# Ledger of designs, part 5: VH-VL binders against Chromatin structure-remodeling complex subunit rsc1 (rsc1)

Target 1, 111 residues: Chromatin structure-remodeling complex subunit rsc1 (rsc1), of Schizosaccharomyces pombe (o74964r206to316)
Amino acid sequence: KPLSSLEARAKVIMRQVRRYRDGSGRQLFAPFERLPDPRMFPEYYQAIEQPMALEVIQKKLSKHRYETIEQFVDDFNLMFDNAKSFNDPSSQVYRDADFLKNYLADVLRLE
Key: E = the ipSAE of ESMFold2; O = the ipSAE of OpenDDE; V2 = 0.75 times the mean of E and O plus 0.25 times the DockQ between their complexes.

## First folded at step 2 (VH-VL)

Design S09 (framework fv_sibeprenlimab)
Fold by ESMFold2-Fast, scan of step 2:
Structure S09 (fold): chain C 111 residues (1-111), chain A 120 residues (1-120), chain B 111 residues (1-111)
Amino acid sequence: as target 1 above (111 residues)
Amino acid sequence: QVQLVQSGAEVKKPGASVKVSCKASGYTFTGYYIHWVRQATGQGLEWMGWINPNSGGTNYAQKFQGRVTMTADKSISTVYMELSSLRSEDTAVYFCARGDYSSGWYFDYWGQGTLVTVSS
Amino acid sequence: EIVMTQSPATLSVSPGERATLSCRASQSVSSYGSSNLHWYQQKPGQAPRLLIYGASTRATGIPARFSGSGSRTEFTLTISSLQSEDFAVYYCQQYNNWPLTFGGGTKVEIK
């Protein structure tokens, strides 16, 4: 069965953000693929009200839980904002989340 | 230049405690986690836990829970690992290593190691 | 915990030969296209050195003769033309699940 226009657009956005590589060839998106293991990071789940990762977004998309592309984008922004709230501004994950959030905004503007 | 410099070798009796230090330099101390990994003579690597110097948060492998304590002193960019109730099986080289969740917990810089010998 | 098994325990090779080292996980350490496995090199009396991260990306300063491949439960480290400085013990490490675990190591020694 063909994808809905929302699903097709969401997949294009997701692929573009996920595949970004910096000048050294590093894929910035890797830490956002899945939720942290609760046994490894119990404090993350204590500090973050609504955990989010690509695995959750993909599941919501496949179950048709997004009514608009804005809701899909909001989950990506939540994912990056969670990383920025949990991690120190000097950390690589904070800088990568900040960059990818801005990159996502640019991808959306240029469509 | 990133460096992790550990305290010197220790010799302890069974039942004692040991506290090993790891001094970081050449990067923003609060930007990375510090992990502790030990290696018994002729054996492989065993992960003990991590500390987040920014928050003071810690996570320990189940085997060491109740015996290990990790702390960080931001003013001197130093992490400590204290292991109590020492047994002969705790004889090992103890390494501190820099890692981050964003890196997928790979350890890009390691301390030189601290030999802890536990013998009666 | 995830058990990492490396084979062979000892590999005897001559300089200039190809070395192939295996690492097997007791359950999948791959998630959403990312393989959550790293390789380290350790020489006697020294701390381990990061060699490959994310199964296939060479760390900074690591020569091109080192390559990593694999996914899910089966991973390989290859040294295409072994140099004298490559005789060492090699360890794989997974970060898919808590606790972090290492393989038992493969010792690469001169034939």
Scores: ipSAE 0.219, ipTM 0.772, lowest interface PAE 4.2, mean pLDDT 89

Design S10 (framework fv_sibeprenlimab; at its last look DockQ between E and O 0.04; V2 from the best seeds 0.00; counts 0 for: pae E 13.7 > 2, placed apart)
Fold by ESMFold2, look of step 3:
Structure S10 (fold): chain C 111 residues (1-111), chain A 121 residues (1-121), chain B 111 residues (1-111)
Amino acid sequence: as target 1 above (111 residues)
Amino acid sequence: QVQLVQSGAEVKKPGASVKVSCKASGYTFTGYYIHWVRQATGQGLEWMGWINPNSGGTNYAQKFQGRVTMTADKSISTVYMELSSLRSEDTAVYFCARDLYGSGSYEFDYWGQGTLVTVSS
Amino acid sequence: EIVMTQSPATLSVSPGERATLSCRASQSVSSYGSSNLHWYQQKPGQAPRLLIYGASTRATGIPARFSGSGSRTEFTLTISSLQSEDFAVYYCQQYNNWPLTFGGGTKVEIK
C-alpha cells in the first residue's frame, strides 16, 4: 500500500528541517536526532516531562501513531521547546532550537 | 474503572457477515485506539487491526484487508468490527483491546471479555 | 511479517520452582535503544493480561516474581517462584513491524 498523504507530507517536512545548514555549513539539527543519554543526563529527564527527539518522531511515524499532520508538527515543536526549556538562552542548542522552530513554521507556510 | 464490554456470541453460516460491538467506559473514549485480536479455540492470538475512535481512521492487517471494517460511534462510546465473507476458519473469540495511544509501544492494557463467533454450516 | 516462536509449547513446573519461557523473533525487534516486545498472561476463558512491556518493564500491579529480559531476537520471561495463580498460557507480542504479531504461546502447567 502507498505511503499515506500524512506520511509523505511528514517525510518532506522532516527532510527540509533536518538538512538545513547555516552560513558556516553547520547542520543545526544534529543535536535533535537522538534523546540525551539518560545515564549521562539524568537531570534532563527530571526536568523534561515529555522527552522528544527525531528518533522518537520517526518511531511514531513508522508505527502510524500520527493521525494528523498537526500531531506530527506538535511533536516537532515539543522537541524544540524542550531544548529551549532545558538550556540557557545563550547556549548554541537553545539558539538552534529557536531558529529551527521558526524555520519549521516557514516550511509549513510554503506547502 | 476502565471497562470494555462486548456484544454476545454469534452463530453464522459461511458467506455471511458478523458485527461485534465493544462499548467503552471509565475513560476518555476518543483518547485511545481500539485494536481487535482474535483467538481460535485453544489457539494463539492474531491481530486484526486498529481504529482511532476520534477520527474513524483505521489500519487493518493485510490478511483481513477487504473483509474487515471497523467503525466508531462517539455518542455511545462504542467501536464495531464487521467481518464479511465468513469461513469456518473465522471461528474464534474476538477481543477488543485498548491501546495506550502516544506511547509508541502498542500496549494493550485493557481488554474486552471476548465474543465467540462460530461459523458453521 | 515477523514470526514469533515460543518454546516450549508446554512447560510442566512444580509450585515454588522457577519457570523460564523463551520467545524468538524471525528478525530483530529492537530499535532506537529499545526492545519492542511485550508479554501477556491468559487464563482459560479470560482475556489476556499485560505482564511485561518493552521486554523488561513490569506492568502496573504485576508481582516482582515476573521478569523479562533479552534483546533483538531472543527474549525470556522468568517466573522466579511459581505460584498457583501463575498456571496459564503466556504470549509474547512484537510491535517493531506491522502487522503486530504474537507468539504461539507457552502453557505453564502443574508438573
Scores: ipSAE 0.006, ipTM 0.550, lowest interface PAE 13.7, mean pLDDT 86
Fold by ESMFold2-Fast, scan of step 2:
Structure S10 (fold): chain C 111 residues (1-111), chain A 121 residues (1-121), chain B 111 residues (1-111)
Amino acid sequence: as target 1 above (111 residues)
Amino acid sequence: QVQLVQSGAEVKKPGASVKVSCKASGYTFTGYYIHWVRQATGQGLEWMGWINPNSGGTNYAQKFQGRVTMTADKSISTVYMELSSLRSEDTAVYFCARDLYGSGSYEFDYWGQGTLVTVSS
Amino acid sequence: EIVMTQSPATLSVSPGERATLSCRASQSVSSYGSSNLHWYQQKPGQAPRLLIYGASTRATGIPARFSGSGSRTEFTLTISSLQSEDFAVYYCQQYNNWPLTFGGGTKVEIK
């Protein structure tokens, strides 16, 4: 089936954020692609009220669960905010989440 | 610059316990999980578990559950791995390695130099 | 647990030649578009060094001659023009499921 305009726009935003690489070629988005295995990382699920990762966002998008692009963006912000609440501010994951959250805002503004 | 420095080689008798240390420097100690991986002579790598230095939380591979204990001392930025009821097959080099905190990526970007533990009678 | 099988066990190549190393998982280690596999290099008497993360992204400071590819159960590490410093043992590691598991390693030695 043809993609809705929301789904088409969401996919463009998602690809731009996911593809970002820093000056060393490092892909900042890698830790956000999937939820951790609960057996490997039970602390995450104890600390985070609403776990979120790209895999969850992609499933919601494919099932037409977003009524607006704002709801889609809210899940991305939740994903980055979860990382910033769970991780120490000096950690690489915190810094990457903070950067990508700002980068997402830029992508939305410059689309 | 990030560095993990481990304690020196140990020789133990079967049935004893060994406690290996891993001292972190060059980064915020509480910001990164530390994993322990061992390697028997001429063999591959075997994951043992991880510790979160911030919370003291741990996760151990099933085969080590009940005889491995991982702890962290924030005051000296040091992680410990204690293995009890030692057997000859525990003879290996034991490595500590840093992982991204809360990321789920489990990439080991910096490693300690390794500690040889020899178990013999 | 997921069993990781590497082949060949030993690969003898001359400097300047291409080396292709294989890693096979007993079940899929890909989830939601992400291939959850890392590659490490280990030289005699040294700790392992991260080479490739997420199956295809080079770690910081790793030369462009190293590349990774693959998905699901079949993964490849390629060294396009072997240098003398590349003679080492290479390990793959999956992080899709608990517990973390490594392959048995491929030793790349000089011919």
Scores: ipSAE 0.275, ipTM 0.770, lowest interface PAE 3.9, mean pLDDT 88
Fold by OpenDDE, look of step 3:
Structure S10 (fold): chain C 111 residues (1-111), chain A 121 residues (1-121), chain B 111 residues (1-111)
Amino acid sequence: as target 1 above (111 residues)
Amino acid sequence: QVQLVQSGAEVKKPGASVKVSCKASGYTFTGYYIHWVRQATGQGLEWMGWINPNSGGTNYAQKFQGRVTMTADKSISTVYMELSSLRSEDTAVYFCARDLYGSGSYEFDYWGQGTLVTVSS
Amino acid sequence: EIVMTQSPATLSVSPGERATLSCRASQSVSSYGSSNLHWYQQKPGQAPRLLIYGASTRATGIPARFSGSGSRTEFTLTISSLQSEDFAVYYCQQYNNWPLTFGGGTKVEIK
């Protein structure tokens, strides 16, 4: 079954953001692949009203829950905003979320 | 050319709510976070939280959790801050300020002119 | 939260003299080789204005007489030769940890 135009576009954007690696070869996106384990990080779910991760976005995409590419991008930004909200600005996860959020914006501008 | 223009002074009774607006112009509205910072008379600055006007995402200081709500209307480049269950100690000048999201530095380069909220019985 | 303490509360200085303002953090606000601290200037009836970001970089349009230094828990704002328009309250602000916090301010007044 062929992908819809929206799904195809979303997957291209997603792939480009996920594949980014810094000069040391570190994949910045790794922490955002899956939601934290509620058993290990109950405080995350106490603090974050709407948890978001790539696995959730992919599931929504596959179930055709996005009507516009903007809705897809909103969830991506929510994912990074959650990270920036929960983690201290000095943390690596925060900095990576900040970078990837800007990178996503750049990817979108270059489309 | 960048401007943040806030709504006018408010006078409220204890227990009431207040909603202050902050209209942005002179830049791409959705490209910056908006923070709210308040200042009681003769006192220092207190950070309340931020909102991402693009996604609607927010981060509130724990002190205001459950009592503050920040929202955005992209169609008119405006951010709102609503504070409920007002107390006398909420009397202060409330400022909005912009921060480029993704910068990670959270320096506030442009501020609104401030909105005085007075809470008195 | 990180408590920012500024001293002195009031600094009386004559025009043309050097002003030295101190800002102390209850814990380190430096990470990854950078100091996560800003300085603002506020005049009566006005909003704060950004002076220094990243502890030592002057914001756009800020005169060279303003300089910032320090790291970890100790920071200093220096006005090499005080001008009439420099009499104001100065605040430091950290963004190392949530929540963002400000110092209590130092009022620079005419001697």
Scores: ipSAE 0.247, ipTM 0.796, lowest interface PAE 1.7, mean pLDDT 93
ESMFold2 (binder alone), look of step 3: mean pLDDT 91; pTM 0.920

Design S11 (framework fv_sibeprenlimab)
Fold by ESMFold2-Fast, scan of step 2:
Structure S11 (fold): chain C 111 residues (1-111), chain A 118 residues (1-118), chain B 111 residues (1-111)
Amino acid sequence: as target 1 above (111 residues)
Amino acid sequence: QVQLVQSGAEVKKPGASVKVSCKASGYTFTGYYIHWVRQATGQGLEWMGWINPNSGGTNYAQKFQGRVTMTADKSISTVYMELSSLRSEDTAVYFCAREGYLEYFDYWGQGTLVTVSS
Amino acid sequence: EIVMTQSPATLSVSPGERATLSCRASQSVSSYGSSNLHWYQQKPGQAPRLLIYGASTRATGIPARFSGSGSRTEFTLTISSLQSEDFAVYYCQQYNNWPLTFGGGTKVEIK
């Protein structure tokens, strides 16, 4: 099936953010691909009001749940803000979320 | 049509540097990453790194870090790969390749043979 | 780094026969429900040519006799009815992690 212009644009943005790798080739995005397993991390679901991960964003996109690109971007920002809220500022996940949030802003400015 | 045309064969002595060019045509030069891949005679493919022609940003395989430099000249749609401190084991065909939208290499240069011998 | 292992190193087949080539990754190269694994064909004295990307999608202009399958760490390239122009070396490549890595190649030669 053909993609809407919003869906096509969203996929480009999503790919750019997902593909980011540091100097060692580490994919910073890896922790954000899936929601934490609630059986392993029940404390995450107690602390975070609106869980978000790439798998949820992809599902919403495929079901045409975004009316604007801004709504799509908001879910990415929510995902990174959740990681920064739940994790210690000294943790790698926190630093990666902070970096990727800024990188996303750059991707949007440069498109 | 999309084309990547590389500079001609080079013969170098150990310790020298070589700079290979890759001239792009038929597409928006700044819209696609360019990778460098080498292949020693009778051997497989070895990834060296990539350059973003738009930003000048680069990423090099650790094995080549400190010896390789990739640059881009937007005015002539050309990417360069310079390898220094050459050794005999650097004898190989060096390819440039364009990264397509889904991270595959859709177009390749014809290759540049670099021979390092005393 | 992710090590890509191809087998067999050499495959001897006659025209019209089926060729099956294997590629194994030392760790998963699949994410987001897709695989960052690509196949290339290389003939003597020539640059590699893209055949299959994302494990199973044929590149533009590639004949239907070429097909790819697999996920995670196990991938297969199949040539259903080998033609004379198909005698070449075939490489798999992962684009899931830096550094990018290629398999050692499988040489498909005439029996």
Scores: ipSAE 0.005, ipTM 0.570, lowest interface PAE 11.3, mean pLDDT 87

Design S12 (from S00 with heavy chain E100K G102Y K103G G104D; framework fv_sibeprenlimab)
Fold by ESMFold2-Fast, scan of step 2:
Structure S12 (fold): chain C 111 residues (1-111), chain A 119 residues (1-119), chain B 111 residues (1-111)
Amino acid sequence: as target 1 above (111 residues)
Amino acid sequence: QVQLVQSGAEVKKPGASVKVSCKASGYTFTGYYIHWVRQATGQGLEWMGWINPNSGGTNYAQKFQGRVTMTADKSISTVYMELSSLRSEDTAVYFCARDKYYGDYFDYWGQGTLVTVSS
Amino acid sequence: EIVMTQSPATLSVSPGERATLSCRASQSVSSYGSSNLHWYQQKPGQAPRLLIYGASTRATGIPARFSGSGSRTEFTLTISSLQSEDFAVYYCQQYNNWPLTFGGGTKVEIK
């Protein structure tokens, strides 16, 4: 089925960020695939005003909720910023979020 | 091959400052954080802080805030750690260590720089 | 700050014997299912060397006789058949919370 140019571009960006692997082969994106389980992380939902994860971004994209690519990128930045606000700066998840946020910026810069 | 090469030993008087360098080679300098860890004579390892060479961002342990400064020079792939208001208790070997920030461990270390604070 | 406690302070082992080193954290050093605990070896006059990361993964070039185990707050480093080159001080480190902290070290010496 035909995709809008925005949706086609968003899918390329999403695939690049999602599939990034470090030098050890670890896929950094794994914690960002789905919203945290409220039973395991109730404090997350108490602290974070706008929870975000790839599953939410994918649903918004499929329902044509993004009017611009910038709105799509904003949700990725929100997702990473949420992880950085909830977790300690020395934690792996914080640094993975920081790295992926920078990687996303690089992907956009090189388009 | 990956190397972190540090500057040579320093002898300083109390109240002086010291600036130790750590030159990186064999990898993409901006892809890794550099941490500084010191070891006083006969003591264990003490974390001082980190610098992101890409952004210049830093994070210092509270004990050293106000007298430590970390900087990076991308043109020569070198990180610096400057410690001011030196005391005899600052006599230690100072190490730089590489941290791939999606790896969160110190995979390569510099050889260490002995800083002696005495008259 | 997370306090890391290592025991024993000194361990004397004959060549070929097993050495077991303990490391305890004052609070959990896990984030999103990963243990952020690492082991380093330091020989006299040398910089520390990474042995084990993530509680149980051997670093590149580390002999199979070194193994790590544990979770949450209790961790163990085992050297199954100690050799003369294993004379060193061993440090555990947490990388879960800022500031980063190390244990006081365990000195392993050959009988």
Scores: ipSAE 0.006, ipTM 0.555, lowest interface PAE 14.1, mean pLDDT 86

Design T00 (framework fv_tezepelumab)
Fold by ESMFold2-Fast, scan of step 2:
Structure T00 (fold): chain C 111 residues (1-111), chain A 122 residues (1-122), chain B 108 residues (1-108)
Amino acid sequence: as target 1 above (111 residues)
Amino acid sequence: QMQLVESGGGVVQPGRSLRLSCAASGFTFSSYGMHWVRQAPGKGLEWVAVIWYDGSNKHYADSVKGRFTITRDNSKNTLNLQMNSLRAEDTAVYYCARGLYGSGKYDAFDIWGQGTMVTVSS
Amino acid sequence: SYVLTQPPSVSVAPGQTARITCGGNNIGSKSVHWYQQKPGQAPVLVVYDDSDRPSWIPERFSGSNSGNTATLTISRGEAGDEADYYCQVWDSSSDHVVFGGGTKLTVL
């Protein structure tokens, strides 16, 4: 089935952010693919009001739950902000979330 | 709004040196891998060099290895190419270009400068 | 070193489909990018990662990549599509960017 214009645009943005690799070849996006296992990280679900991960964003996109591209971008920013609120500023996950949030903003400037 | 502007091109004699600069604006320069690509008059595109987002990794085309040095200054949003021991075959328009993914290994180039002409002649 | 082969020229009638090929050993295992260059201008990215298109590029531009051949397809050809087109890959064995030799597209 053909994609809506919003879905087509969202997929381009998602692909660019997801595929980013640093100087060592590490894909920074890996921790953001899936929600943390609640049995392994119950403290995450106690601290984070709105859990978010790529798997949730992809599901919302496939079910046409985004009315605007801004809502799609907001979920990515929420995902990165959750990581920054839960993890210490000195942690790799915090630094990666901060970097990817800025990278996402740059990707959007191409529009 | 996102822009790359090259400078430093000119006419030089064989065996001499030239330094090219590329000023970036409108995006977070420190997040991207940067490339130099050249094009001789009437010929195709030829890749010259890449530098990773943090300046740690660099790769060069075989034709320029040992003669050219790619560097960057993330605090000033500038990319540089130091060109030593210039040869007639280095005559080309030199473009700086932004890598799409930052790692350099799979990069497409989504932003290009206008190019700066380097002519090596006696 | 790895080599990409493009035909030197391709012609298309207005409104018809142009196909520009990029040949390379096992190129289907690589990510292929395509650039358009008009005289006196810097190249413009038109297709990346085999088949993805930047938001500023018309849907008439599409790509495919399998086996030993990648193809840039330009549907409903227009006079404004006249340009040189270059394919490009990263060769992991040499850590080099490789460009094809370029194809001049003429719309007549």
Scores: ipSAE 0.006, ipTM 0.594, lowest interface PAE 13.7, mean pLDDT 87

Design T01 (framework fv_tezepelumab)
Fold by ESMFold2-Fast, scan of step 2:
Structure T01 (fold): chain C 111 residues (1-111), chain A 124 residues (1-124), chain B 108 residues (1-108)
Amino acid sequence: as target 1 above (111 residues)
Amino acid sequence: QMQLVESGGGVVQPGRSLRLSCAASGFTFSSYGMHWVRQAPGKGLEWVAVIWYDGSNKHYADSVKGRFTITRDNSKNTLNLQMNSLRAEDTAVYYCARDLYYDSSGYLDAFDIWGQGTMVTVSS
Amino acid sequence: SYVLTQPPSVSVAPGQTARITCGGNNIGSKSVHWYQQKPGQAPVLVVYDDSDRPSWIPERFSGSNSGNTATLTISRGEAGDEADYYCQVWDSSSDHVVFGGGTKLTVL
């Protein structure tokens, strides 16, 4: 069945952010694809009020739970803000989250 | 570790009340929808009630509507089930269960963490 | 009220594939979840959203859902798989969670 305009837009945005590579060819998005296993990382779930990862966003999108593109974008921002909250500002994952959040804003401005 | 521990079960006479509690630990309780599910001796699973992460939405099985009240206290990481006007058919092990994902639009209705259950026996 | 139908029992030989069905009107439009329950224990989520699996559940467990039938598939059956299995959906028309009646799996 044809994709809704919201679903089509969301998939384009998701693809562009996910596929970003830096000057060295490193894909920055990898840590954000899945939620940590709660049995291996219980401290994450104790510290973060609203866990979020691409797998959750994809599930919500497939179940038509976003009424607006803004709600979809809010979950991406939540995902990056969670990483910045949980990790030290000097860490690679913090810096990657900060970069990707800004990159997402640029993608939205151009599409 | 992530854990749910039920308490408050026991033996009560028909028409009386009982309050069950569920203590959550090891995860951010306030971010998840919570459910009560029961199982009568030798029978299958029967859903009882759900409460949204912030308490703003609740639903009940038809068999308990008007008699049971689901509540939560996010400051104490506790889920409660107030059971009034108890009947023999309410006899069951009562489980509290966590909804699988935080969902800003609702609850997902899959239960990834379960307590061990507390037995409620309604008999004269 | 929405009803889910499961066979009361299914038997499988060790190493063979067990298939447990869950019948419901237009169940393919709903998300189906599956639970394993062993005697004296709380249920354990084994498959959610039709075909997804918690990371701690063996890959031998899988699910499908289309039309009027959802299926839990357990490949390479083991004695430790003996349990009652329940399917479950959310029925949006009634705002209720609905469980199937359960299927007892025996591994001979």
Scores: ipSAE 0.005, ipTM 0.581, lowest interface PAE 11.8, mean pLDDT 86

Design T02 (framework fv_tezepelumab)
Fold by ESMFold2-Fast, scan of step 2:
Structure T02 (fold): chain C 111 residues (1-111), chain A 123 residues (1-123), chain B 108 residues (1-108)
Amino acid sequence: as target 1 above (111 residues)
Amino acid sequence: QMQLVESGGGVVQPGRSLRLSCAASGFTFSSYGMHWVRQAPGKGLEWVAVIWYDGSNKHYADSVKGRFTITRDNSKNTLNLQMNSLRAEDTAVYYCARGYDFWSGYYDAFDIWGQGTMVTVSS
Amino acid sequence: SYVLTQPPSVSVAPGQTARITCGGNNIGSKSVHWYQQKPGQAPVLVVYDDSDRPSWIPERFSGSNSGNTATLTISRGEAGDEADYYCQVWDSSSDHVVFGGGTKLTVL
């Protein structure tokens, strides 16, 4: 199907956040690409009520499950908030989630 | 291991039909969009068709639209290409390929390819 | 019809950097993927989503995409890098996958 303006906009935002690199060239987004394997991380699914990852967001987007850009953004915020809830505040994943959540807000403001 | 194996190629006269199959193994076939890509001898890659993970949406290259039909059987982990009204310019190695995105296959790189099956359309 | 333009051939000396370009109108707004194909073999994905690399592909392979040009960069060229290289995008206006014409890389 032809992309709606919402889908086209969402894909641009999604790719921009996904491809962010820090001063060392590290791509911060890697842990957020896919849901954790339930067999490797069953404790994640016990602690997190609504698991979220880019793979889920892409699936919802491709099936026209978002009515507004705000709903799409909400799932990104949920994804980062889940990481901050599950991981220790001193961990790399927590810090990266916090940074990317703020970076997403900047991307949306400057668009 | 993740594999795609094509079959059904051969020599066929112009105007006739041929059916290609692609058997998938080592991954959840029903979760991925699938493609057919062809390559004429000594030429570049040419995209042929795509089918969504559940078979609900399909797209074709202009050169094959109306003549070729892409289908899939998720219960058998099989992708098919029905080729009707074959022309000499359809002569190529035909590859099946997996879109690396989970569902649509549209914006995706092709991360798994079969080894190809040769289709020769001649007298 | 959307068209991707690649140079037909590029040559590099061993240990030098090869750059293969893929030209397309506003290609920087699209996700570009790159494939390596050796004679008699199926294509192999070497770079996806402009600049990401499969874990089994050497770090010598990298990509970029901006404006009207995407580039595949192969540093420290080796004889084993000799192959045809193809760029690919999805064109949402036509609902078609588009491949570039291919570039033959020779390491001499």
Scores: ipSAE 0.006, ipTM 0.588, lowest interface PAE 9.4, mean pLDDT 86

